# Ledger of designs, part 10: VH-VL binders against Putative bifunctional riboflavin kinase/FMN adenylyltransferase (ribF)

Target 1, 179 residues: Putative bifunctional riboflavin kinase/FMN adenylyltransferase (ribF), of Geobacillus thermodenitrificans (a4it50)
Amino acid sequence: MKVHEANQGLTLPGSVVAIGAFDGVHQGHQAVLRQAVERSRQLGVESVAYTIDPPPRCRFQGSRMLTTLQEKLDRFAVLGLNHAVVAHFDERYAARRVDAFIRELTALNPREVIVGQDFRFGRNREGDVALLRRHFPVRIVQTVCCADGQRISSTRIRELIERGEWEQSTVLLGWPLSS

## First folded at step 20 (VH-VL)

Design b1 (from z3 with light chain T94L)
Fold by ESMFold2, fold request of step 23:
Order: C-alpha cells, then structure tokens, then sequence
Structure b1 (fold): chain C 179 residues (1-179), chain A 117 residues (1-117), chain B 107 residues (1-107)
C-alpha cells in the first residue's frame, strides 16, 4: 500500500475513493473500506482511502484517538487498500475553499466516491454531497449497527472504553485494543 | 454559456463608497466562487476578494478593512462595496467566476471607476 | 503573498515568430497557474489553466508548460490578433496574485 500526503499531487488513471476520518477502523469503517476494494477490483482501478490526521473531533473537540496514524494505515493495508491519502487536519485545512478538496479528488479520477450520510467538507462545512455529485459518482454509506441494534461509531467506542467496557468496545472495533 | 454583466458607479469623490453589482446569466450563482478584480489604468490586475453563495467571503489583506462583497441568490447577483475611496482606487473593476480548477474563466465587461483628486 | 514575476516585461516580434513568456513564482504553486490575454479596453481572456490545459476556443498555437515555480507560455507562429498584454495568475494559495504583465508588440 502506498501512502501519500493529500496535497502532494497524486494522480491516478482511475480509482474508487472512500473518504472518512476512519478513527479506529471499526467494523462500520471496515464494511465501507472492503466495498471500496471490491468495487475497485470490479472496475479494474485502484482503491484509495482518503483520511485525515488527527481526526477532527480529536483536534478541535478533545476526543481521544482510537488509533495512531500508523495503526490506522496498517489496518487499511490489512483490508487491501492500494493507496492511503492522508490530509493533515489543522486550522488551515479546515479553512480551505471547497474546491481545494474537489481538486484533490479530481486528480484521482474517481469512478466512485464513497462517503457517509452526513459528509461535509471545506470552510464552514459548506461542501456537501450535492456538490460532490456535480463532479463525481457518489455512493452514500449507511449507519452500521451490531446484532443488538446499537450503533457502531467511534464515539460509541470511546464511551465504552471510558467506562472500562473493554469486551464490548473490542466487539464494535473489530481489532484488539492495546495489548 | 455563462455571461456576467456589471453596473454601478463611474465617478466618485474622495471618501465616498464605491458600489458595483454583477449579474450572472446562463447559469446559477450556486456552486462557484465569485470574485472581484481591479486594474488601475495602465497597471496590472489585483484580486479584491470572493464570495460563496452562502455569503462566506475572503478578501485581499490589502483591502480587507474597507471591502464588503455580498450576494443575492434570488436575483443571481453579487456586489462590491469599497468604503472611503481615494484617487488610488481609480481602476477598471471586473467581476469574474472563480473556480479552483479553471481559475477566472468568465469575466464581466468591466466598470471604470474614477475617484477625483 | 506569492509574488509572480513575468519576463520579459515587454517584447517586440513579427507575425510568424515563435514567442515565449516566462512566469516565476516566489514559492512552489504546483501547477495552479493560469494565463490570460488582454487587449486594450477589454476584459482579460482565459487562455490556459492548470499550467498547460488549453481553454476551449483558444487556438492551438498557444501552449503552456511548467510546474513548481517556473512556467512558460509559448505562442507558435504569431498572428496579428496575438499582439496584446499577457498575464499569469497563481491560484494555489490566497490571496490570488497576478504577474505584472508582458506587453507583446508588433515590430
């Protein structure tokens, strides 16, 4: 798997791009990332995980990271991604015009872009799925729940870890916690 | 085909407010940035600022304290105000469509604004 | 702010000549460089975007090249309508900045 900085100028002749913070690469993230790998193989193009470091909640809201960047990248590699594109998330990145993100995606020539239901980007979160669909085919991923109906999310996993509920947090995460 | 048409003040006295409006035809104002650029007679071009259809703006630091760009999406128009003008603000002012892939690809016809000394 | 310096500031040439105009950025701008043509009393006209992409309707005698800090606009076999002032624009980092211009005049 090759790792790139977001503004480095990576170009591809075609791709499937999954976008997210992917903190922890939990079971819900894994479903999305496996779909990206599967679609890329069907289409004969490369799979890309576009992610940020640190996750926005960790940088601006004080949330604990579930993984280091290297742990996240290692998990992407296990899942079979061809590329990871990593954006350094800071005040400058958050203040970018929406077209800065469109530039980065355009260079990847996406056959499909995969995002969450509430995906937003750019200054004042003014980039949305409607804007993306003007430029790319977009697939929206649905909320993933475990068998007992509880949501799988990084926030839920952080809460379980804070309460010391290690067994349940590991089930939602799908990877061992720190050993 | 997108077309931009400008109108507004031509001759001003010092300390007055410059006010220009740009109308967009053949396309929606949404999903692009819209910029103002000026050119003093015989000189080069200076970017003034942009607006997104939500009202979010950014301005050239050289003018930021005096400039306001606004948008009226219901009229498919955006506007420039520059306060407290002096002779140094004499220029042709242009509106332009502004996009990160194509730069300024559509321009208004230009408006000469002259500030008397 | 990123300073854009064009060279030459002024240039005389004959119809049929090959002309090269250079634009240098004070820091790397990747390929986010555009070229404009401006005739007297007219708005600038887009020629090239992203360093080398030809704008629709622009004659193929215009071409652009370069990346990073050094960029060129080339006009092969000048035509009478090409005598104008040419500007580069960087649109990599705000504020957007133009070069000072290159006046191309007939000999």
Amino acid sequence: as target 1 above (179 residues)
Amino acid sequence: QVQLQQWGAGLLKPSETLSLTCAVYGGSISYYYWSWIRQPPGKGLEWIGYIWHSGTTDYNPSLKSRVTISVDTSKNQFSLKLNSVTAADTAVYYCARDWGLYAFDYWGQGSLVTVSS
Amino acid sequence: DIQMTQSPTSLSASVGDRVTITCRASQGIRSWLAWYQQKPEKAPKSLIYKASSLQSGVPSRFSGSGSGTDFTLTISSLQPEDFATYYCLQYDELPWTFGQGTRLEIK
Scores: ipSAE 0.796, ipTM 0.902, lowest interface PAE 0.7, mean pLDDT 91
Fold by OpenDDE, fold request of step 23:
Structure b1 (fold): chain C 179 residues (1-179), chain A 117 residues (1-117), chain B 107 residues (1-107)
Amino acid sequence: as target 1 above (179 residues)
Amino acid sequence: QVQLQQWGAGLLKPSETLSLTCAVYGGSISYYYWSWIRQPPGKGLEWIGYIWHSGTTDYNPSLKSRVTISVDTSKNQFSLKLNSVTAADTAVYYCARDWGLYAFDYWGQGSLVTVSS
Amino acid sequence: DIQMTQSPTSLSASVGDRVTITCRASQGIRSWLAWYQQKPEKAPKSLIYKASSLQSGVPSRFSGSGSGTDFTLTISSLQPEDFATYYCLQYDELPWTFGQGTRLEIK
């Protein structure tokens, strides 16, 4: 897998782009990423994981980071992504207009964009899937739930870890967490 | 096709507040940014600021302290207010649709605002 | 702020002439440059966006090129209706900024 910094020269003739913070790369994230890989193969284009680092909750709320950038990238590679695009998440990035993100994606020539159900982007999270669909074909991956029917989320995993429930955290992650 | 129509007062005295409104026809104000641009007589163009349909704004630093842009989605309109005007604010003011892929693709007809004592 | 410098400030040409107007940005703006045509007492009209994309309804005699800091607007064969003032606009970074304009007049 090739790793790229956002807006630093990656251009593709076509791609399938999975987008998310992907903190923890948990089972829900993996579903999105695997869908991107699968669709890219079906369409004969390369797959891209567009992610941000650090995760917003870590940057602004001081939440525990579940996955280091390197761990995240390693997991992306394991899942078969051809490219990872990493955007540095700070106040400047958070303040970007929604169309700035749309412009950024154009360089990847997305044949399809894969996102989770609650995907938002841009300043104040003003961008939604409806907006994205005005510019790209968008596939929403269904929420992945654990055995008890609860949604798998980074927030929940973070809470489990804080409570010392490591076994449950690992189950939701779907892979061994080193940190 | 999207069309923008403007209206507002054209003659002001110094220290008064400029107030203009732009109405969007042929399309929704939603999911676009909307900007104001001005052009002093015989001079170039200056971007004033933009508003997102939900009310998020950014302004040109040169005017930020005096500018307020607002939006009324129920009327499909957005407005410009410029406080404490001086002769330097005499210009034709334009509203425009502002989108990052296309820049300003639709413009209002312009409104001449003259500031004189 | 990003400064946009157009050249020339004014030029005279005849119908049928090939005309070139340049715009230089004080820093790299990638391809986020637009060209506008403005006639007296009228609002600017969009000609080119993203440096080289022709706006819908604009005659093919208009073309844009360039990336980074140097950009060019070309009119392959001037028509009578093309005499106007032209502006470049960078919309890469806020605040959006225009060039000072190029007045194209009849020779």
Scores: ipSAE 0.913, ipTM 0.951, lowest interface PAE 0.5, mean pLDDT 96
Fold by ESMFold2, fold request of step 23:
Structure b1 (fold): chain C 179 residues (1-179), chain A 117 residues (1-117), chain B 107 residues (1-107)
Amino acid sequence: as target 1 above (179 residues)
Amino acid sequence: QVQLQQWGAGLLKPSETLSLTCAVYGGSISYYYWSWIRQPPGKGLEWIGYIWHSGTTDYNPSLKSRVTISVDTSKNQFSLKLNSVTAADTAVYYCARDWGLYAFDYWGQGSLVTVSS
Amino acid sequence: DIQMTQSPTSLSASVGDRVTITCRASQGIRSWLAWYQQKPEKAPKSLIYKASSLQSGVPSRFSGSGSGTDFTLTISSLQPEDFATYYCLQYDELPWTFGQGTRLEIK
């Protein structure tokens, strides 16, 4: 797997791009990333995980990271991604115009962009799926839930860890807990 | 295809407020940035600021304290106000479509605004 | 602010000549540079975006090149209608900034 900084621009002749913070690379994230790998093989192009480090909640809201950047990248590699594009998340990145992100994606020549239901980007969260669809084919992935019907999320996993519910947190995460 | 048409008062006294409106035809105002640019007679071009259809703006620091750009999506229009004008604000003012791939690809016809000395 | 410096400030040339105009940025702007043509009493017209991409409807005698800090606009065989002032624009980092212009006069 090749790792790139977003600001130093990977260019590809074609791709499938999955976008997210992917903190922990939990089982919901794995569903998204596996779809990107599967679709890229079907289309004969390369798979890309576009990810943000640190996750926005960790940078602005003090939430605990579930993985280091290197742990996240290692997990992407296990899942079979060809590339990871890492965007450094800071106040400057959060204030970017929406077309800065569109430029980065355009360079990847995506045959498909895979995002979550409520994906937003750019200053004041003004970028949305409708904007992406003006430029790229977009697939929206559905929320993944555990057996009791509650959604799998990094927030849920952090809550389980905080409460000492290690077994359930490991099941939702799909990897051994880091210390 | 897309056409920008602009209007507003062309002769001002010092301290008055410059006010221009730009209408967009042949396309939606949504999902692009929209900028104002000015050019003093015989001089070069200066970017003033932009607006997104949500109302989010950013302005050239040289003018930021005096400029307001606004948008009315129901009329497919955006506007420029520049407060407290002086003779130095005499220029042709242009509206333009603003996009990170193509830069300014569509321009209004220009409006000469003269501020008496 | 990124300063954009054009050279030359003005030049005269004959129909059929090859003309080059340069634009230098005070810091790297990757390829986010555009070129505009402006005739007297008219709005600027887009010629080139992303350093080298030709705008729709622009004659192929116009071409752009460069990346980083140094960029050129070339007119391969000057025509009478090419008399104009030419501006570069960087659109990599706000505020967007133009070069000071190059006036091209036909001899």
Scores: ipSAE 0.806, ipTM 0.906, lowest interface PAE 0.7, mean pLDDT 91
Fold by OpenDDE, last read:
Parts: sequence; C-alpha cells; structure tokens
Structure b1 (fold): chain C 179 residues (1-179), chain A 117 residues (1-117), chain B 107 residues (1-107)
Amino acid sequence: as target 1 above (179 residues)
Amino acid sequence: QVQLQQWGAGLLKPSETLSLTCAVYGGSISYYYWSWIRQPPGKGLEWIGYIWHSGTTDYNPSLKSRVTISVDTSKNQFSLKLNSVTAADTAVYYCARDWGLYAFDYWGQGSLVTVSS
Amino acid sequence: DIQMTQSPTSLSASVGDRVTITCRASQGIRSWLAWYQQKPEKAPKSLIYKASSLQSGVPSRFSGSGSGTDFTLTISSLQPEDFATYYCLQYDELPWTFGQGTRLEIK
C-alpha cells in the first residue's frame, strides 16, 4: 500500500475511495474499507482509503486514540487497500470549506465513494452524503452491529477500554489492540 | 440556468451602512457558497466574503470588522452589509456564486454604491 | 494573502493577433486559478477555471495554461469582441485574490 499526504499530488485515472477517520479500524470501519476494495476490483480501479489524523474527537475533545496512524495504515494494508491518503486534522483542516474537500477528491477521479452512515465533512460538518452525491457516486455501507444489536463505534470501544474490558473491546475491534 | 439579481441603495453618506441583496433564480441557494465582490471605479476586484446556505460565513480580513453577510433560504436570497462606510467604499458591488471547482461562475449585474458627503 | 501579479498591465493588439497574458502568484496555488473577462459597465465573465478548463460557452480561441505560480491566458486569434479587461483569480487559499487586471485595447 502506498501512503500519501493529502493534497500532495496524488492523481489517479480512476478509483474507489473510502472516507473516514477510521479510529480503531473496528468492524464497522472494516466493512467500509472492504467494500471499497471489493468495488475497486469489480471496477478495475485502485482503492483508496482517505483518512484523517488525529481523529477529530482526539483533537478537539481529548479523547483517547484507539490506534496510532501506523497501526491504522497497517490495517488498511491488511485489508488490501492500494492507497492511503492521510490528512492532518487540525483547526485549519476543520475550517475548510466543503468544496475544498470535493476538489481534493476530484484528483482521485472516484468511480465510487464509500462512506459510513452519518458521514459528514468540511467546516462545521456541513458537508453530507447528499452533497457528495452531487459530485460522485456514493455508496453508504450499512451499520455493523454487535451480537447484542448495538452499533459498533469508536466511542463505545473507548468506553470499554476505559473500563478495562479488553476482551469485549477486542471483539468489537475485530483485531488485537496493542495499546 | 442560474441567474443572480441584486438591488440596494446606491448613494450613502459617510458612516452609514451599505445594504445590498442578491436573489438567486433558476436554482437553489442550497449546497453552494455565495460571495460578494467589489470593484472601485477604474480599479480591480476585491473579494469581500462568502456565505454558505446555512449561514456560515468568512470575510476578507481587510473588511471583516465591518462586513456582515446573511442568507434567507426561504427567499433564496443573500445580503451584504458594510458598516461605517467611507469614500474608499465607493465601488460597484457584485454578488456571485462561489464554488471551489469553478470559482465565481455566475454573477449579479452589479450595484454601484457611492459614498459622498 | 496571496498576491497575484498580471503582465502586462495594458496591451494593444489588432484583430487576428495572438495575445498572451500572464499571471504570477506569490506562492504555489496548484491549479486553482481562474480567468475572467470584463467589459465596461458589465460584470466579469468566467473564461477559464482550474487553470486550463474552458468555461461553458466560451470560444475555443481562449485557452489557459500553467500550474504552481505561473499561469497564462492565450487568445489564439483576437476578435473584435475580445477587447476588454482580463483578470486572474486565485481560489486556492482564502482570501480569494485577483490580479490587478490587463486592459486589452485595439491597436
């Protein structure tokens, strides 16, 4: 897998792009990423994971990071992504207009964009799937739930970890957490 | 196709507030940025600021302290207010659709605002 | 702010001439440059976006090139209706900034 910094010149003739913070790369994230890989193979284009680091909740709320950037990238590689684009998430990035993100994606020539439910982007999270669909074909991956029917989320995993429930957190992650 | 029509007072005295409105026809204000640009007589163009359809704004630092851009989605309009005008604010003011892929692709007809004592 | 410098400030040419206007940015703006044409007492008209993309309805005699800091607007064969003032615009980083303009006059 090739790793790229956002807006550093990566251009593709076509791609399938999965977008998300993907903190923890838990089972819900994996569903999005696997879909991107699968669709890219079907369409004969390369797959891209567009991610941000650090995760927004970590940057602005001081939440614990579930995975380091390297761990995240390693998981992307394991899942078969051809490219990872990493955007540095800070106040400047968070203040970007929604069309700045659209412009950025355009360079990847997305044949399809894969996102999770409730995906938002841009300043004040003003960009939504509806906006994205005005520019790209968008596939929304269904929410992945635990055995108990609850949605798998980074927030929940953090809570489990904070409580020392490592086994349960590992189940939700779908892979061993190193720290 | 999208058309922009603008209106507002053209003659002001110093210290008064400039007020202009731009109406969007042939399309929705939603999912676009909308900007104001001005041009002093015989001079170049200066970007004033933009507004997102939900009300998020950003302004040129040179005018930020005096500028307010607002949007009325129910009327498909957005407006410009510039406080404490001086002769330096005399210009033709334009509204425009602002989108990162195309820059300013649709413009209003312009409104001449003259500030004189 | 990013400064945009156009050259020349004014230019005299004849119908049929090849005309070139340049725009230089004080820093790299990648391809986020637009060109506008403005006639007297009219609003600017979009000609080129993203440095080299021709706006819909614009004659093919207009073309844009460049990336980074140096950009060029070319009119391959000047027509009578092309005499106007031209502006470049960077829309890479806020605040958006225009060049000072190039006045194209009939020789």
Scores: ipSAE 0.912, ipTM 0.950, lowest interface PAE 0.5, mean pLDDT 96

Design b1 (from z3 with light chain T94L)
Fold by ESMFold2, last read:
Structure b1 (fold): chain C 179 residues (1-179), chain A 117 residues (1-117), chain B 107 residues (1-107)
Amino acid sequence: as target 1 above (179 residues)
Amino acid sequence: QVQLQQWGAGLLKPSETLSLTCAVYGGSISYYYWSWIRQPPGKGLEWIGYIWHSGTTDYNPSLKSRVTISVDTSKNQFSLKLNSVTAADTAVYYCARDWGLYAFDYWGQGSLVTVSS
Amino acid sequence: DIQMTQSPTSLSASVGDRVTITCRASQGIRSWLAWYQQKPEKAPKSLIYKASSLQSGVPSRFSGSGSGTDFTLTISSLQPEDFATYYCLQYDELPWTFGQGTRLEIK
């Protein structure tokens, strides 16, 4: 797997790009990332995880990161991603014009872009899925739940860890708990 | 096919407010940035600022304290106000479509604004 | 602010000549450089975006090259309608900034 900084300008002749913070690379994230890998193979292009570091909640809200960046990247590699593009998340990144993100994605020549329903980007969160669809084919992914209907999320996993519910948090995460 | 038509002030006195409007034809104002640029006679070009259709703006630091750009999506128009003008503000003012892939690809016809001494 | 310096400031050439105009940025702008042509009393016309991409409807005798800080506009065989002032624009970082212009006139 090759790792790139977003500002380095990776260019590909084609790709499938999954976008997210992917903190912990929990089972919900794994479903999305495996879909990106499988679609890339079907389309004969490379798979890309576009991720931010640190996750916005951790940067500006003090939430505990479930993984270090390197741990997250190692998990992407296990899942079979060809590339990871890492954007450094800070106030400057959050204040960018929406077309800065469109530039970065355009260089990857995405055959598909995979995002959550409420994905937003750019200054004042003015970039949205409608804007992405003007430029790229976009697939929306649904919130993933376990068999009992409870949502799999980084927030839920952090809560379980804070309560000392190690076994349950490991089940939702799908990886050993590690710093 | 997209066309920009601009109008407004021609001759101003010092301390007055410059006011220009730009209308967009053959396309929607949505999902692009829209910029104002000026060019003093015989001189080069200076970017003034942009607006997104939501009303979000950013301005050249050299002018920021005096500039207001606004948008009226119902009329498919955006406008420029420059407060407290002086002779140094004499220029041709242009509106332009502004996008990070293509730069300024469509321009208005230009409006000469002269500020008397 | 990123300063854009064009060279030469003025140039005389004959119809049929190959002409090059350069633009240097005070810091790296990757490839986010555009070229414009402006005739007297007219708005600038887009020629090149992203350093080397030809704008729709622009004759193929125009080409752009460069990356980082050094960029070139080339006209491979000058035509009578090409006598104008040429500007580069960086659109990598705000504020957007233009070069000072290169006046191309008939010899």
Scores: ipSAE 0.784, ipTM 0.902, lowest interface PAE 0.7, mean pLDDT 91
Fold by ESMFold2, last read:
Structure b1 (fold): chain C 179 residues (1-179), chain A 117 residues (1-117), chain B 107 residues (1-107)
Amino acid sequence: as target 1 above (179 residues)
Amino acid sequence: QVQLQQWGAGLLKPSETLSLTCAVYGGSISYYYWSWIRQPPGKGLEWIGYIWHSGTTDYNPSLKSRVTISVDTSKNQFSLKLNSVTAADTAVYYCARDWGLYAFDYWGQGSLVTVSS
Amino acid sequence: DIQMTQSPTSLSASVGDRVTITCRASQGIRSWLAWYQQKPEKAPKSLIYKASSLQSGVPSRFSGSGSGTDFTLTISSLQPEDFATYYCLQYDELPWTFGQGTRLEIK
């Protein structure tokens, strides 16, 4: 797997791009990333995980990250991603025009872009799925739930870890706990 | 094919407000940035500022204190106001579509604004 | 602000000549450089975006090259309609800034 900085202009002849913070690469994230890998193989192009570091919740709310950046990247590699593109989240990144993100994606020549239903980007969160669909084929990915019907989320996994509920947190995460 | 048509007063006195409007035909104003650019007679081009269809703007620092750009999505139009004009503001003013892939790909016909005595 | 410097300021050439115009940025702008052609009393016309990509409808005699800080516009065989003023524009970092222009005149 090759790792790139978002602002360094990676160019591909074709791709499938999954976008997200992917903190912890929990089983919900794995479902998204596996779709990107499978779809890229069907289309004969390379798979890309476009990820932001640190996650906005960790930056603005002080939430503890479930993984270091390197741990997250290692998990992408296990899942079979060909590339990871890492965007460094800071005040400058948050203030960018929406077309800065469109430029980065356009260079990847995506045959599909895979995002969550409430995906937003750019200054004042003015970028949305409708804008993205003007430029790329976009697939919205469904929420993954555990056996008790609740959403798998990084927040819930953090709560379980804080309580010392290791077995349950490992089930939702799908990886050995790191520390 | 996208076309931009602009209008407004062409002769102003010092201290008045320049006001121009640009209408977009053959396409929606939504999901692009829209810029104003000016060119003093015999001189080069200067970017004034842009607007997004939500109303979010950014302006050239050289003009920021005097400029306001507005958008009316229901009319598919955007506008420029420049306060407290002087002779230095005499220029041809252009509206343009502004996009990070293609730069300014469509331009209005230009409006000469002359600031007199 | 990123300063854009064009060379030459003016140039005299004949129909059929190969012409090059350069544009230098005061800092790296990657490839986010556009070229415009402007005839007297007309709006600028887009020629090249992203340093080397031709805009729709622009003749293939126009080409662009470069990245980083140094960029070139080339007209491979000058035609009568090509006598105009040419501007570069950086659109990598706000504020967007133009070069000062290059006047291409008939010899």
Scores: ipSAE 0.784, ipTM 0.898, lowest interface PAE 0.7, mean pLDDT 91
Fold by OpenDDE, fold request of step 23:
Structure b1 (fold): chain C 179 residues (1-179), chain A 117 residues (1-117), chain B 107 residues (1-107)
Amino acid sequence: as target 1 above (179 residues)
Amino acid sequence: QVQLQQWGAGLLKPSETLSLTCAVYGGSISYYYWSWIRQPPGKGLEWIGYIWHSGTTDYNPSLKSRVTISVDTSKNQFSLKLNSVTAADTAVYYCARDWGLYAFDYWGQGSLVTVSS
Amino acid sequence: DIQMTQSPTSLSASVGDRVTITCRASQGIRSWLAWYQQKPEKAPKSLIYKASSLQSGVPSRFSGSGSGTDFTLTISSLQPEDFATYYCLQYDELPWTFGQGTRLEIK
């Protein structure tokens, strides 16, 4: 897998792009990423994982980071992504217009963009899937739930870890977390 | 096809507030940025600021302290206010659709605002 | 702010001529450069966006090229209706900034 910094010149003739913070690369994230890989193969293009680091909640709310950038990238590679694009998330990035993000994606010539439900982007999270669909074909991956019917989320995983429930957190992650 | 039409007072005295409105026809104001640009007589163009359809704004630092852009989605309109005007604010003011892929692709007809004592 | 410098400030040409206008940015703006045509007492009209993409409805005699800091607008064969003032615009980084303009006059 090739790793790229956002807006550093990566151009592709076509791609399938999965977008998300992907903190923890848990089962819900894996569903999105696996879909991107699968669709990329079907379409005969390369797959891209577009991610941000640190995760917004970590940057602005002080939440625990579940996965280091390197761990995240390693997991992306295991999942078969051809490219990872990493955007450094800070106040500047958070302040970007929604069309700045759309412009950024155009360089990847997305044949399809894969996102989770309730995906938002841009300043004040003003960009939504509806906006994204105006510019790219967008596939929304359904929320992945655990056996008890609850949504698998980074928030829940953080809570489990904080309570020392490592086994449960690992189940939701779907892979062994080193830290 | 999208069309922008603008109106507002054309003659002001120093220290007064400039007020212009731009109406969008043939399309929704939603999901676009909308900008104001001005052009002093015989001079070039200066971007003033933009507004997102939900109200988020950003302004040219050169005018930020005096500029307010607002939007009325119910009327499919957005407006410009520039307070404490001086002769230097004499210009033709344009509204325009602002989108990062296309820049300013649709423009209003322009409004001449003259500031004189 | 990013400064945009156009050259020339003015030029005279004849119908049928090939005309080239250049725009230089004070820093790299990738391909986020647009070209506008403005006729007297009229609003600017979009010609080119993203450095080289022709706006819909614009004649093919207009073309844009360049990336980074140096950009060019070319009119392959000047027509009578092309005499106007042309502006470049960078929309890579706020605040958006225009070139000072190029006045294209009849020789």
Scores: ipSAE 0.910, ipTM 0.949, lowest interface PAE 0.5, mean pLDDT 96
Fold by OpenDDE, last read:
Structure b1 (fold): chain C 179 residues (1-179), chain A 117 residues (1-117), chain B 107 residues (1-107)
Amino acid sequence: as target 1 above (179 residues)
Amino acid sequence: QVQLQQWGAGLLKPSETLSLTCAVYGGSISYYYWSWIRQPPGKGLEWIGYIWHSGTTDYNPSLKSRVTISVDTSKNQFSLKLNSVTAADTAVYYCARDWGLYAFDYWGQGSLVTVSS
Amino acid sequence: DIQMTQSPTSLSASVGDRVTITCRASQGIRSWLAWYQQKPEKAPKSLIYKASSLQSGVPSRFSGSGSGTDFTLTISSLQPEDFATYYCLQYDELPWTFGQGTRLEIK
């Protein structure tokens, strides 16, 4: 897998792009990423994972980061992504207009964009799937739930880890957490 | 096809407030940015600021302290207010659709605003 | 702010001539450069976006090129209706900024 910094000149003739913070790369995230890989193969284009680091909640709320950038990238590679685009998430990035993000994606020539439910982007999270769909074909991956029917989320995993529930957190992650 | 029509007072005294409105026809104001640009007589163009359809704004630092851009989605309109005008604010003011892929692709007809004592 | 410098400030040409106008940015703006045509007492008209993309409805005699800091607008064969003032615009970084303009007059 090739790793790129956002807005550093990556151009593709076509791609399938999965977008998300992917903190923890848990089972829900994996579903999105696997879908991107699968669709890219079906369409005969390369797959891209567009991610941000650090996660917004870590940057602005001081939340514990579940996955280091390297761990995240390693996981992307295991899942078969051809490219990872990493955007450094800070105040400047958070202040970007929604069309700035769309311009950035345009360079990847997305044949399809894969996102999770409730995906938002741009300044004040003003960009939504409806806006994306004006410019790209967008597929929304359904939420993945655990055995008890609850949604798998980074927030829940973080809480489990904080309580020392390592076995349960590992189950939700879908891979062993290093720390 | 999108069309912009603007209106507002053209003659002001110093210290008054400039007020212009731009109406969007042939398309929704939603999911685009909308900007104001001005051009003093015989001079170039200056970007004033933009507004997102939900009300988020950003302004040229040169005018930020005096400028307010607002939007009325129910009327498919957005407006410009410039406080404490001086002779330096005499210009033709344009509204325009502002989108990162195309820049300013649709423009209003312009409104001449003259500030004179 | 990013400064945009156009050259020349004014230009005289004849119908049928090849005309070239340049625009230089004070810093790299990638391809986020637009060209506008403005006739007297009219609003600017979009000609080129993203440095080289022709706006819908614009004659093919207009073309744009360049990236980074140096950009060019070319009119391959000047027509009578092309005499006007032309402006470049960078829309890479706020605040958006225009060049000072190039007045194209009939010789």
Scores: ipSAE 0.908, ipTM 0.946, lowest interface PAE 0.5, mean pLDDT 96

